# Ledger of designs, part 8: VHH binders against HTH-type transcriptional repressor CarH (carH)

Target 1, 299 residues: HTH-type transcriptional repressor CarH (carH), of Myxococcus xanthus (q50900)
Amino acid sequence: MAERTYRINIAAELAGVRVELIRAWERRYGVLTPRRTPAGYRAYTDRDVAVLKQLKRLTDEGVAISEAAKLLPQLMEGLEAEVAGRGASQDARPHAETWRESMLAATQAYDQPRVSDVLDEVLAALPPLKAFDEVLAPLLCDVGERWESGTLTVAQEHLVSQMVRARLVSLLHAAPLGRHRHGVLACFPEEEHEMGLLGAALRLRHLGVRVTLLGQRVPAEDLGRAVLALRPDFVGLSTVASRSAEDFEDTLTRLRQALPRGLPVWVGGAAARSHQAVCERLAVHVFQGEEDWDRLAGT
Key: E = the ipSAE of ESMFold2; O = the ipSAE of OpenDDE; V2 = 0.75 times the mean of E and O plus 0.25 times the DockQ between their complexes.

## First folded at step 1 (VHH)

Design d13 (framework vhh_7xy4_2; at its last look DockQ between E and O 0.27; V2 from the best seeds 0.00; counts 0 for: pae E 23.0 > 2)
Fold by ESMFold2, look of step 2:
Structure d13 (fold): chain B 299 residues (1-299), chain A 121 residues (1-121)
Amino acid sequence: as target 1 above (299 residues)
Amino acid sequence: QLQLVESGGGLVQPGGSLRLSCAASGFTFSSYAMAWVRQPHGKGLEYIATISGSGGSTYYSDSVKGRFTISRDNAKNTLYLQMNSLKPEDTAMYYCARHPYYLSGTEFDYKGQGTQVTVSS
């Protein structure tokens, strides 16, 4: 697969260095030569982020940036040697697909202790958002597909889904409390599936957003009452189950009418993407992907 | 590269004991459920014992339950099968296998080349 790269804003966050400073260091001291993507933006690699981290550490310790830049060759040699030595160890972090396969096998055997052990290993090894995106969400999708096809029983599906849900709730409780912007998150009326909503809540909390999570099957009128009391900056809604265009429009109309006219309303999930024209007519934003997190969080 | 190397097979008398080992490499051993499967001459594969990645759960076929014990040492990347009270019917090629989907029975992610166990006389 292609080497993972980052836009400058993400590289800045990862390294703890302001964008303006990255550009100044790059121009004045030549510490980085990032590639340009076909879209025209600078692309920073994991190595580039490591360079920025070392420069930040040295300058925070009082080393002038000009002197820190001279030390980089030796510092990067040392890091590469440590990585190489660590890579020869049998203590290397397990791959995400291996964890998923282990949990699927354990699920098929009704081995709840093994599922629990693998989940704990995942959460010890990965940051919460990465654990959700790369392991938990794909696992739940795979389990759901196997249940629908008859390859997995409902009891097996419930065993793993219940355990994953419990871990997501724990991650939410441990996430920092947000002080920035306030979002109210709920599922559509009659919507029982909340895993995507929990993932969105987790991500927003890590972006510093205060989240009030109302969960499953929230009637439009009750959502309206909650919003009037809470006065959030936005409402985020999740709808996964397939719905006819008429049912979707009727439901979204009731939701929009229950909410203040000027309040931003976002809707995500497969059903929302299937009915984008309805959302646009009702002045509801459809969540499409990663770019929308910054808009939703106000960053 | 992924490898499973079985060892410890041989000739034993009925009622005897034997311990099989399987050295694993090329994957994160502790993250996989593992199995011992056997193939008597001219017959299909039989799953005889399965162990979870942590070692906390085991399963045995009725044909070996009470006589065989599966275990693992995750620090050494090694799977074991202790075989007691051996019978002539246990004569087979024994394979270490990385656990296939439970409901797909006879399919493997991978199995080794096997070690022969012969119970005779």
Scores: ipSAE 0.000, ipTM 0.086, lowest interface PAE 23.0, mean pLDDT 77
Fold by OpenDDE, look of step 2:
Structure d13 (fold): chain B 299 residues (1-299), chain A 121 residues (1-121)
Amino acid sequence: as target 1 above (299 residues)
Amino acid sequence: QLQLVESGGGLVQPGGSLRLSCAASGFTFSSYAMAWVRQPHGKGLEYIATISGSGGSTYYSDSVKGRFTISRDNAKNTLYLQMNSLKPEDTAMYYCARHPYYLSGTEFDYKGQGTQVTVSS
């Protein structure tokens, strides 16, 4: 699998370091030697981002950048050993639970910096898809359930969701460009939970699928217009929030009618799974699991 | 098995000080926000202080702000509550609580057995 790379702006965002500072550090201290894309753009790896984070940490602690640069090899060895040690554990589940618990606790305490730190740790330890599947998606589900049950406030939900979203968007920007198939992805018109869709986009991109992500609150008619213009191989819809079978059917009917006949339509999310009969009647595919990713990718 | 064991309660005069401790076991202590809650006799639970897993963030209810300090030692798996300038209205059973959902609510996933604090002349 091609090593994930980021543009400088994304690397900067991930590391919390200004682009200008990254360039300065590269030029003055040679701490990074990013690869260049065929177009001549710097491509930063996860390792590069980790280096930047370490430098930032040290400088924030008052260490001169020149000294930090000297310490970097030792620090990176330690970090790599730690990451390797963590990666060697085939089952990141125990760690995943700990990370989720930590982030949830931080969220409850309105400790945004802590949430950020744990996110950074997760993304340093796990590849993007694994991070999403094992940590972020479960976290968001838990957050959603707790919000729904009234055990988390809207503010708390927003706090953690926005932070996760930012990371997912960054991962999407860094993901390979699709070449084989094209999918248009959107939430149901009234769906407010976008994270599942972002995760789906990430997965599809890594499978080599070109993705047009339309996001939330896309009217059915507008989706139809977009699809007519783009002529994708399939449409993917996300619906998470629970709704009555009647409401679900009405919405999905509208969506299906707005889309070209014969175009494969997929729907994912908890709500979709709860209304499989409706989906079948409307000739809409319900996403069920891992095998469906291959179907979507055409592999 | 998850355990929270409070200690340090007792009888104190108004204006006095107490330090409560909570020994945690059976879970990764540093991964959880912790809180102190109290229950006066005949009343409901009241959140009084919360601290993040790292200890970087703290919250205090208005009733105790400026008088109480919540802290933690993650190396010792211990939560603390320093109580200064105690008042008779602070008399309650004090509980160490894990993962409070509300800053002013009563929902939490686990609490200890509690330690009694009585402020009386």
Scores: ipSAE 0.000, ipTM 0.220, lowest interface PAE 14.7, mean pLDDT 86
Fold by ESMFold2-Fast, scan of step 1:
Structure d13 (fold): chain B 299 residues (1-299), chain A 121 residues (1-121)
Amino acid sequence: as target 1 above (299 residues)
Amino acid sequence: QLQLVESGGGLVQPGGSLRLSCAASGFTFSSYAMAWVRQPHGKGLEYIATISGSGGSTYYSDSVKGRFTISRDNAKNTLYLQMNSLKPEDTAMYYCARHPYYLSGTEFDYKGQGTQVTVSS
């Protein structure tokens, strides 16, 4: 496709308008007609986002939404100019590679203030989920690989990982409180890599899901006891470290048996993809794509 | 707008080799883990391999370990899959896919139009 599109959650964040308002404006006033994906989900263009921003501006200034909607045709020239400018800006978006390179260099130099400054720049320039996808997660992955290869010391890895983790936890705390659906998220037993799990938690919180984050190194039996007490709608598990098919199947079988039969279990991470057939045999869902987030959120 | 364009498929004899390429545009290629997935005729999607954004980490499905090699050239925005010791069961449409790091880089949020690989005498 020639044109970028966003799901409603991202469009809401970019426009500064709540998802509920976007749905209401579309349904009641027909102020925009977003495209549909082949699966039937709404896809918002840069133009749709610009329209939402203008409607927010007008309603914030005291114009009723019905009147704001009628003004759109008369503002088309200004909206098209803004869309053109915004499209150019997004096409020339901040160079994610440059931010990651700057933070890596600062980490190698033990320049904590510089790492902090660049993190501030990233979070000011990008929405939280985009900051995670384009900068923070790739940086942590690269840092982990360099530590593994001996290019970075343990101290350097800890310095940047601690700072990034603190920012991610802060973003999770600031995210909207969910109530409709409840998910318990944990890493596989003996799994140390939690970055992906934190990213999943952040995304689910933005979708309105209540998340109980258990984190790293949760034994199967302890997860089972927690689930019996919490009665969540689903369990999400992360597994990254390479495993043999036999070890993976043994671990997942123990996890499946520790959890109530019929409770949906979702697994993500590099090891889950490598052993997809095992997941299928044990009736465990492997995250396949964008639609699965809607399923987890109950929307 | 995200685009992934696969190429390099074709007809090859059992035991032969092919190299697939995927040209990416519309996003910061180096920021994303990338994957190859395949779909045999009349079957579901099967994960083949993933490579991290930097190229420092690679992961493979059990069915292709030791036979296939995933690699990338971030300067050219291109993903590769070197396929050796091809078997009839490798016959499938092969797709290039983008993996965000939501769950450690394994979920794909987009895949290309695919390139057909047929392994047959």
Scores: ipSAE 0.356, ipTM 0.740, lowest interface PAE 2.9, mean pLDDT 81
ESMFold2 (binder alone), look of step 2: mean pLDDT 84; pTM 0.845

Design d14 (framework vhh_7xy4_2)
Fold by ESMFold2-Fast, scan of step 1:
Structure d14 (fold): chain B 299 residues (1-299), chain A 121 residues (1-121)
Amino acid sequence: as target 1 above (299 residues)
Amino acid sequence: QLQLVESGGGLVQPGGSLRLSCAASGFTFSDYAMAWVRQPHGKGLEYIATISSSGSYTYYSDSVKGRFTISRDNAKNTLYLQMNSLKPEDTAMYYCAKLSRYIYEGTLDYKGQGTQVTVSS
């Protein structure tokens, strides 16, 4: 019942975040306010360690720390509700949480047939966009959290992520091809976070846009060759992993130069929003939220 | 239908104060974290303040910390931003924003039409 505290070295070990990074996060984003011992040392509580674990999960999944810090109030809300024994209020339908829990249990047991059965049930019960928003994306997020907490191994994480990816790709192939507009979608060069791009492809297909999905790790020159052959109405690029303004500008400049002048280029993801001034200088549109889907479909 | 309607902007002298309001409808307001975001003319979006679903926890950007206060009234489905000690650098279009629950879509889920704040002598 007495409140446990840890020194920064131990908090770093428990959270899987190096000491220098914890200090940087505190200094630049104020994500923690650790108490001080009578001797003047920083004292991290179990709650502080839990916050660090959640921030690490988000940053490991490609969310910039500046974006993750903005979620800190809601993360603290969830932790307080959990400590108090209160259920956190969720917008996910009751059945969506049941499906996620079923798939997590099956994943822990390496019960691939059960994971497959539940995925089939989800996709039969929900339209594709709702399945992604309410079940599949939250499942992948929860899987990342459970891997961090030690509940899931890397192998278990890979198993469920690959099964979810296969179903998303199948949904894209089953969707009617659009006829009025054509978009080419790819991740930034060296970007490995594909799930947001898959979600964007699925949404655009449902808006009647023909989508050519090139996926992750597409070099600028190869994207340029594809665009010359396909002649799309726009290019959409996903960039999630944090990078410096200079590195971002260098990469986007190469991409802009590889693409025809006058072809609309849209960039989405946390890194794009962090570097909007660069995007504006290079005549690239930044995806700002849900209202931009109609612009992509209409332009 | 999800709607966010901002109000309370206007022209104010340096050192003055303004209180912005955002009326939310079309979703369960008390279940979502909310933010105030601003965009100066010709610049990118800057998140200035975030508040948890209950209102118990807040976050402020360094540029406004100590001068601005974010709050919410879940019974009235309304978000507020109290702005004190305003500076010319605070001149921007101010948007009320609903935050995304899913990292794959980023932080910003939806923002309103905005309300202009101009700090000038």
Scores: ipSAE 0.013, ipTM 0.536, lowest interface PAE 7.8, mean pLDDT 79

Design e01 (framework vhh_5j56_2)
Fold by ESMFold2-Fast, scan of step 1:
Structure e01 (fold): chain B 299 residues (1-299), chain A 127 residues (1-127)
Amino acid sequence: as target 1 above (299 residues)
Amino acid sequence: QVQLVESGGGLVQPGGSLRLSCVASGFTFSSYDYYAIGWFRQAPGKEREGLSSISGSGTGSTSYSDSVKGRFTISRDNAKNTVYLQMNSLKPEDTAVYYCAADRSYWGRSSYEYDYWGQGTQVTVSS
């Protein structure tokens, strides 16, 4: 199969189980049937590693291995199950445009109480992910474009952005804690636009991903040190501010070199889409659309 | 910067013994900076052959190729940041340049794909 596999030494490290114990569990309880390579050595899949992690958890909690092995099919079914209700179906588009226009008008008028009232209405009416996708993200894009074109002042941009940021941080803290995969999220070096990154963190946590959010202004070398310590399944980077192809390639090359070569790197934001050829050449994934959320979450 | 330096090679008679050393700098064997340290060899006109590896976790899980199993032993000294290859019962067929390599594969790449290589040390077993 085209499936990723690991030798027993690596599977043991990933699962936190001694090699000798893995061999004993296989031989005595038949809990794993690792494939054999043409050369005859054991090859463990990501599913095999997950099985080992569950057996370790149960035995660490005092469950005998023979009983843990009997429980394994039910636990693995649970791990593979997706919550059918994630991303609840609700069409709020008729109101989304009106809320966005109201907040924009209030921002132009420096009417902070009105911006606050509309934000409260949005968050009361929509689930967190839908509020972000249908109202807050489009608003922030519009505000950013108007600020760059000079139709909104820096003060007006800051007013609405700070209020939206505070609400997104609150939603993120209230989001479910992920357990199955781990992602480290950061902005490109010298990137200040973090709202898209906060939205991505919120989405991933609701998909069951553990998220370590590093935020703005993370130098490549510091990101490298953090990922070696945290050992995430992927790194997600946000880049919004316009930059030349040369500057983008130089920065991304430095980021790729600072990170473990086997570690998946994803980039999102307007600047990433403007420089997709560079991303492809450096073996960096560009966030293209909705189906990529499942790829990031490992589902 | 990760650097590996091999030493201990030389000329030895058939049936003799040698101990090779691999000193690492730029990372420590107690960190998650590597998944395995391996020993490889390459004789003139032949492909590079993997001989033995030791993992970075715990006391170091070890593996050996069939051609050296029972004759060669890999070990590590974390205090000296050094990996050893003890070679016993040497044969003329063991004549090769011996390389130390570090596998820093994270996830998603081939297991035991080695990222950092030493310069090699020559071992010659009299014919």
Scores: ipSAE 0.000, ipTM 0.101, lowest interface PAE 18.6, mean pLDDT 76

Design e02 (framework vhh_5j56_2)
Fold by ESMFold2-Fast, scan of step 1:
Structure e02 (fold): chain B 299 residues (1-299), chain A 128 residues (1-128)
Amino acid sequence: as target 1 above (299 residues)
Amino acid sequence: QVQLVESGGGLVQPGGSLRLSCVASGFTFSSYDYYAIGWFRQAPGKEREGLSSISGSGTGSTSYSDSVKGRFTISRDNAKNTVYLQMNSLKPEDTAVYYCAAKPGYSRWYTASEYDYWGQGTQVTVSS
């Protein structure tokens, strides 16, 4: 199992020590060396929290911090009991549903600092794929649905989407490039929704696939030129925005014709699933679910 | 539509050589059609065995099964849209019907069931 971790504000709450004091103790006395998440945030373990609690108890009783830090054997003896107790009985981390609700409420209030703080907590608490699957993708789906229904404004949608995008790009930057299999990923021409494409890129890289991410608004001719130069094993396309069967077929026909005849083409997103018959006629695979990740990765 | 036509089979003595040819139509090697071309053989009472594969486009990466490495060589002539199998140091156990096969994309080439297009086969008999 992966060890539980907390962002500095949660560690501060759990230990009863102000954030400023934790930073001072780290810098001045070297009492902790917190881990870093893939996104670069400080990650405090249950062990780190237990150390902070013991330092607080000693300093509250009038022991100077420099003297408290020298009592490492006593801290280490209490550490195992504290870690075992916390791990067994109390998880102070927000649940996935609570994080999504908090970010939605903050988005409605235009509270950018709160959205940022919750995003940082999610990425400190969960590994990248789990953060995406359990928190970020469901949040984006909910926000998109509320925007379509008129419950959220364009500005509110942009606020959260831009912040989530920044985090996803950082996670992709940290992911390995892969070596054995190569996919080129792009949105349909004229498609603006890229979060699903970014999520697909993240998952494929974790499966060891080399991903060339071309992103939004790639014309069919330009995609064809890129594919001839890169010689990938497949092309993955994202299409989310609703369109007529005629427009979908015209666009996909142009894409199919711009690409080499034997190159596997995969299409994902709501619009692809709405037009599966068109995809089948044009010999294009529709991404249906979890099993297809292994097919794309060649596993 | 993709079609494959084999030629070059025949009777040869042990230690001899043959060159098989496979002419492809319905795509061209110079157009980057992303087809893999493979050579297979089938002896009486046995399943089809993969022998060699070459990319049907681009630079033409090649692969060989252990049973033929060092004896057989696959190559292509883009101008003639043809794939060749040069067979040297032939043994009686090389006696089989030899097939040229094609499939779209970069799929693994060893499994016959993965190939969509097949030639009719050419008989190779190694006997004195």
Scores: ipSAE 0.000, ipTM 0.169, lowest interface PAE 16.0, mean pLDDT 77

Design e03 (framework vhh_5j56_2)
Fold by ESMFold2-Fast, scan of step 1:
Structure e03 (fold): chain B 299 residues (1-299), chain A 125 residues (1-125)
Amino acid sequence: as target 1 above (299 residues)
Amino acid sequence: QVQLVESGGGLVQPGGSLRLSCVASGFTFSSYDYYAIGWFRQAPGKEREGLSSISGSGTGSTSYSDSVKGRFTISRDNAKNTVYLQMNSLKPEDTAVYYCATGRWYSKGYTPDYWGQGTQVTVSS
């Protein structure tokens, strides 16, 4: 309920830009820094949609995307000044951007103590869910993009990612204990991206759900055994890495067969959205947005 | 749409036997892989108590309360979509309304998702 956000497919529809173009523009020109939801999905704000609309208008008028991207900061500054009369001081994003840039610079310098100090400052300044949504998830997204572009090395990426992971695990352990509903959360068998799963666990704990977090590399048979022992109210699975429809269906079929037919299974992440028809056929729910948190929490 | 219907209750003398049946409609036990199907009873002025449950597929793991262990036997016929409670060596203290109930992972302290309407068992001379 905080700020309205959209998944990439909806952002594409609202902006009139194909999903493939949004991904290319993000990857090659760095025009957007979408937040990650606790479930690991890219979250596009109304501001992000406005950015996409401006880029589309410029490219439709014959401006090359590389030039449009360079003009974007000036255009958005003018638009924000016009709309908000110089913005709202209540928004924590200017502060969040400063923290992210500070941690990024420290990471490039291998200044682990400085990264740690800034992380501690963030967690002291913001409630856990806001720290995740506004600072930690965007930071991890930036780090991933800079690693792909070559501005960050593997060692630098690992340094900051392991420090952020340690803080997220600490926040999860400090979160209120759930008492009435129980969820088991895991990644797809070959999925390495776990930060979104950790964020989902944190959100659910704050909604009063007891969470058993199994993480990465859990074989379907082991998940089935854990579910029989724990008797949860649902299973949540994260899948981010791109997969073929055939591979996705084979993996999900194996997972579905390992789990009780009547047990609600929820799947989050970009790969789940790309294969919604498969999920529907296998009686698996795809996490679509903010309203689904209440469904998972039983409220 | 999911419903459970109990039958087989009635009047029986002490030391007698009775078989209760629970028929499911709107689903099949074999199709839905239910983890627990159980029998409960409620005597007048008493709290509802769990008596027996069967879990898993096929015959599954069975459990019994101390008050009925050795006298009652739970069984399942997946082809007939029916769960049975065979009651032997009945005592006046067994007089109660008997309910079947089902739900995923029904266990001690867990509330079943679906309940039958109950069947009266009276043990008297």
Scores: ipSAE 0.000, ipTM 0.108, lowest interface PAE 17.1, mean pLDDT 76

Design e04 (framework vhh_5j56_2)
Fold by ESMFold2-Fast, scan of step 1:
Structure e04 (fold): chain B 299 residues (1-299), chain A 126 residues (1-126)
Amino acid sequence: as target 1 above (299 residues)
Amino acid sequence: QVQLVESGGGLVQPGGSLRLSCVASGFTFSSYDYYAIGWFRQAPGKEREGLSSISGSGTGSTSYSDSVKGRFTISRDNAKNTVYLQMNSLKPEDTAVYYCAAVRSGWYKLSEYDYWGQGTQVTVSS
C-alpha cells in the first residue's frame, strides 16, 4: 500500500500539537515540508507526525523550539531507521511484482491453469485486502495499459480480468453482510472499470458495512431510483477513465441532482482526484485516504 | 529507486516562456504507479500551490488552477516517460520552485501524491 497521509487537523490531533504551532514551526524553522494534495491541502506522513511528536516532547520538557529544530537531524536519523524497519515489513511489492510477472507470462501463453494457480497462491499468502491492494489491483492496471499500448491482445486482457473478477466476487460473497450501515456502490454512468469499485466493496464489507454493488454503467436516473428504494446511508461512486473537466462536471452534476440533497456522496478513482475542486463545489466527498474508510463505515 | 527529475527552469524576462520537463525513473507512466502527474510551485514564504494535473492514457484529462489557466499547458509523452509544463506569458509573481509529483490514486490507495521531484527554480525578472 501507498504511504498514509493526514490533513493538518488530523496530524495536529495525532501529534498533540495545535494547528497554529505546526504552521509556525514549518514557516519559522523549516522542520517539515509537507506534501500537497491535488486540491492544494497539506499532507503529513507518519514520519511528519513522528517529527511533530518529538518536537512537542522536547518543548514540553523546556527545550526552546529553535534548539529542538537544531536537534532535528538526530531525531530524523532515529525516525528514518524506525520508518525503514516498519516500511520494509509492510512493503510486499517485490513479492507482488513476482506474482504479477508470473500471471502476465501465463496470460500471454493462454495458460489459464497457471493463472489460476498463482491467484490461489496470492490469496493463500496474503489477506484479501492486502492481496487486492498489492497484487490484483496493480496487475489489472498494468494489464489494461499493456492492452491499450498493444502489447497484450483483447483476448489476453479479458482472460486475466475475468479470472481476477471471479475471485473478487467470491471474496465479497464470503465476507459477512453488515446489518447497521448501508452503502450503495456504482461506477460513473459511462465507466467500464469496475475492479477498483470491487476492492472498495471488499474493504467496506470487512469494516461491517452492508454493500449493495450496482457495478459498471449505471445511469444517474437509475441510480436515483435504486437509492429511493434502498434508502442507503451513503453512495460511493468510482470514476477511473480519464475525462475532460467539462464532461466530469456535467456528469457529476447530473448524479448529484439525481440523489437526495442530504445523502452523502463519495467518489474515488483517478478521475475524481484529477477534478477534486469540482467535487468540492458540488458537495461531493473525494476519497482521500485511510481516515475516510472509518468515516464511510461510521457515518 | 523511484524518482521524478525536473528540468527546464531558469531566468526569464516578464512575458517570456519556459518549458519544464519531468522525467520518471523506477516506474513508467503506463504502469500501476502512474494515475496522475501534477505540477506544483512554492514561492519564498508562501504555501505550496497546485497548478495543473494530467491523468489517464493518451493525452489524459487535464486541470488548471485559475492563476495559470490559459497561460500554462500540461502534456505527456508516455514513450519518453516524461510530463511537460509549457509556461507562457510569465509574470514576476510566477517566480517559484516548481515541483512535479505522481499519484497512484484510487479507492484502494492511501496516498495522494506518492512521489515528488527535487524541484526546479523559475525566476521571472528583468
Scores: ipSAE 0.000, ipTM 0.180, lowest interface PAE 10.7, mean pLDDT 76

Design e05 (framework vhh_5j56_2)
Fold by ESMFold2-Fast, scan of step 1:
Structure e05 (fold): chain B 299 residues (1-299), chain A 123 residues (1-123)
Amino acid sequence: as target 1 above (299 residues)
Amino acid sequence: QVQLVESGGGLVQPGGSLRLSCVASGFTFSRYSGYAIGWFRQAPGKEREGLSSISSSGRGSTSYSDSVKGRFTISRDNAKNTVYLQMNSLKPEDTAVYYCAADTYWSGEYDYWGQGTQVTVSS
């Protein structure tokens, strides 16, 4: 279902097998085929860790690895049968729409423990990016629309938004460090809306980009100093709150001047799309859609 | 680590043409990377002279020194991770070792340098 993945060092700790031995087993006996992240890192699933634990058990009992490897198809069949048995013993887990409906109902009822329980269920069932795309972002959109229409109170909106924010920050801390490209992400100065920026950071990490997330309230001069020290491949900026064309141009001009001349600057969010002519004039890229993720990740 | 390797130098007659290539490893050429690649030359007993640069921003902004403007053209092939210098209407004064250099951050300093390729313009 939601297959969490682990880096080789963590998989080694979980399985009780040293990293070099896992590499030797893969190279010589093909005992498992871990997935690769977009950045090229080995991604070990819970199933892969379970296989490593069984191989360790057999080798600790004196079975040669070559013989243990021959048992791998039977081990995999046993693991799949066990997983199928566990699934059959309870009701089918809810899908994305059911989770969103449950959290919305709990939010309306001020049932914080229920919102927390459903969030935990979502993050256990779906990989981080899929959880964001299919559940969390649509939930936040729906909550925002209901708040605007007056069907949700400010308190209800804040309740769910703070809980979702905490989980997104946790997912970012758990994401592996990328090596392919490096992006520095921040909100426009004085921009308070950061959920879109957090989502962008999560997407870019999924694409193997190393992300330095500076978040809200970063003055242009401080961004400039950070960028000179970090030497990223690009800067990504989020701007959502409505601004006049003059205010937008003044802010973006200050930002452009604080950054190295040839450093690519990307801006996303509703305000950026409203002021595309200003962005073009200042040689700043506007995030237009899904194809731009590959551009940010460096094709 | 970043490495640059020049090729395409050699002996050519006045009025002839050469194309130099600079192959980069350790980083990738992209419209979205903050880099500049420059071509420089140095003749014996002279200061190193900047000739041309191409940036990563947009469509690849180019610049040329007055000594080569209109005769030399810089271009890039991102798929091959290569920058080219097309040299036309070569003169004896163009005889030098030619270097490519990378400013991988557009900081104004070229942090990485190739080992150079000899160009000799002689009858």
Scores: ipSAE 0.000, ipTM 0.125, lowest interface PAE 17.0, mean pLDDT 76

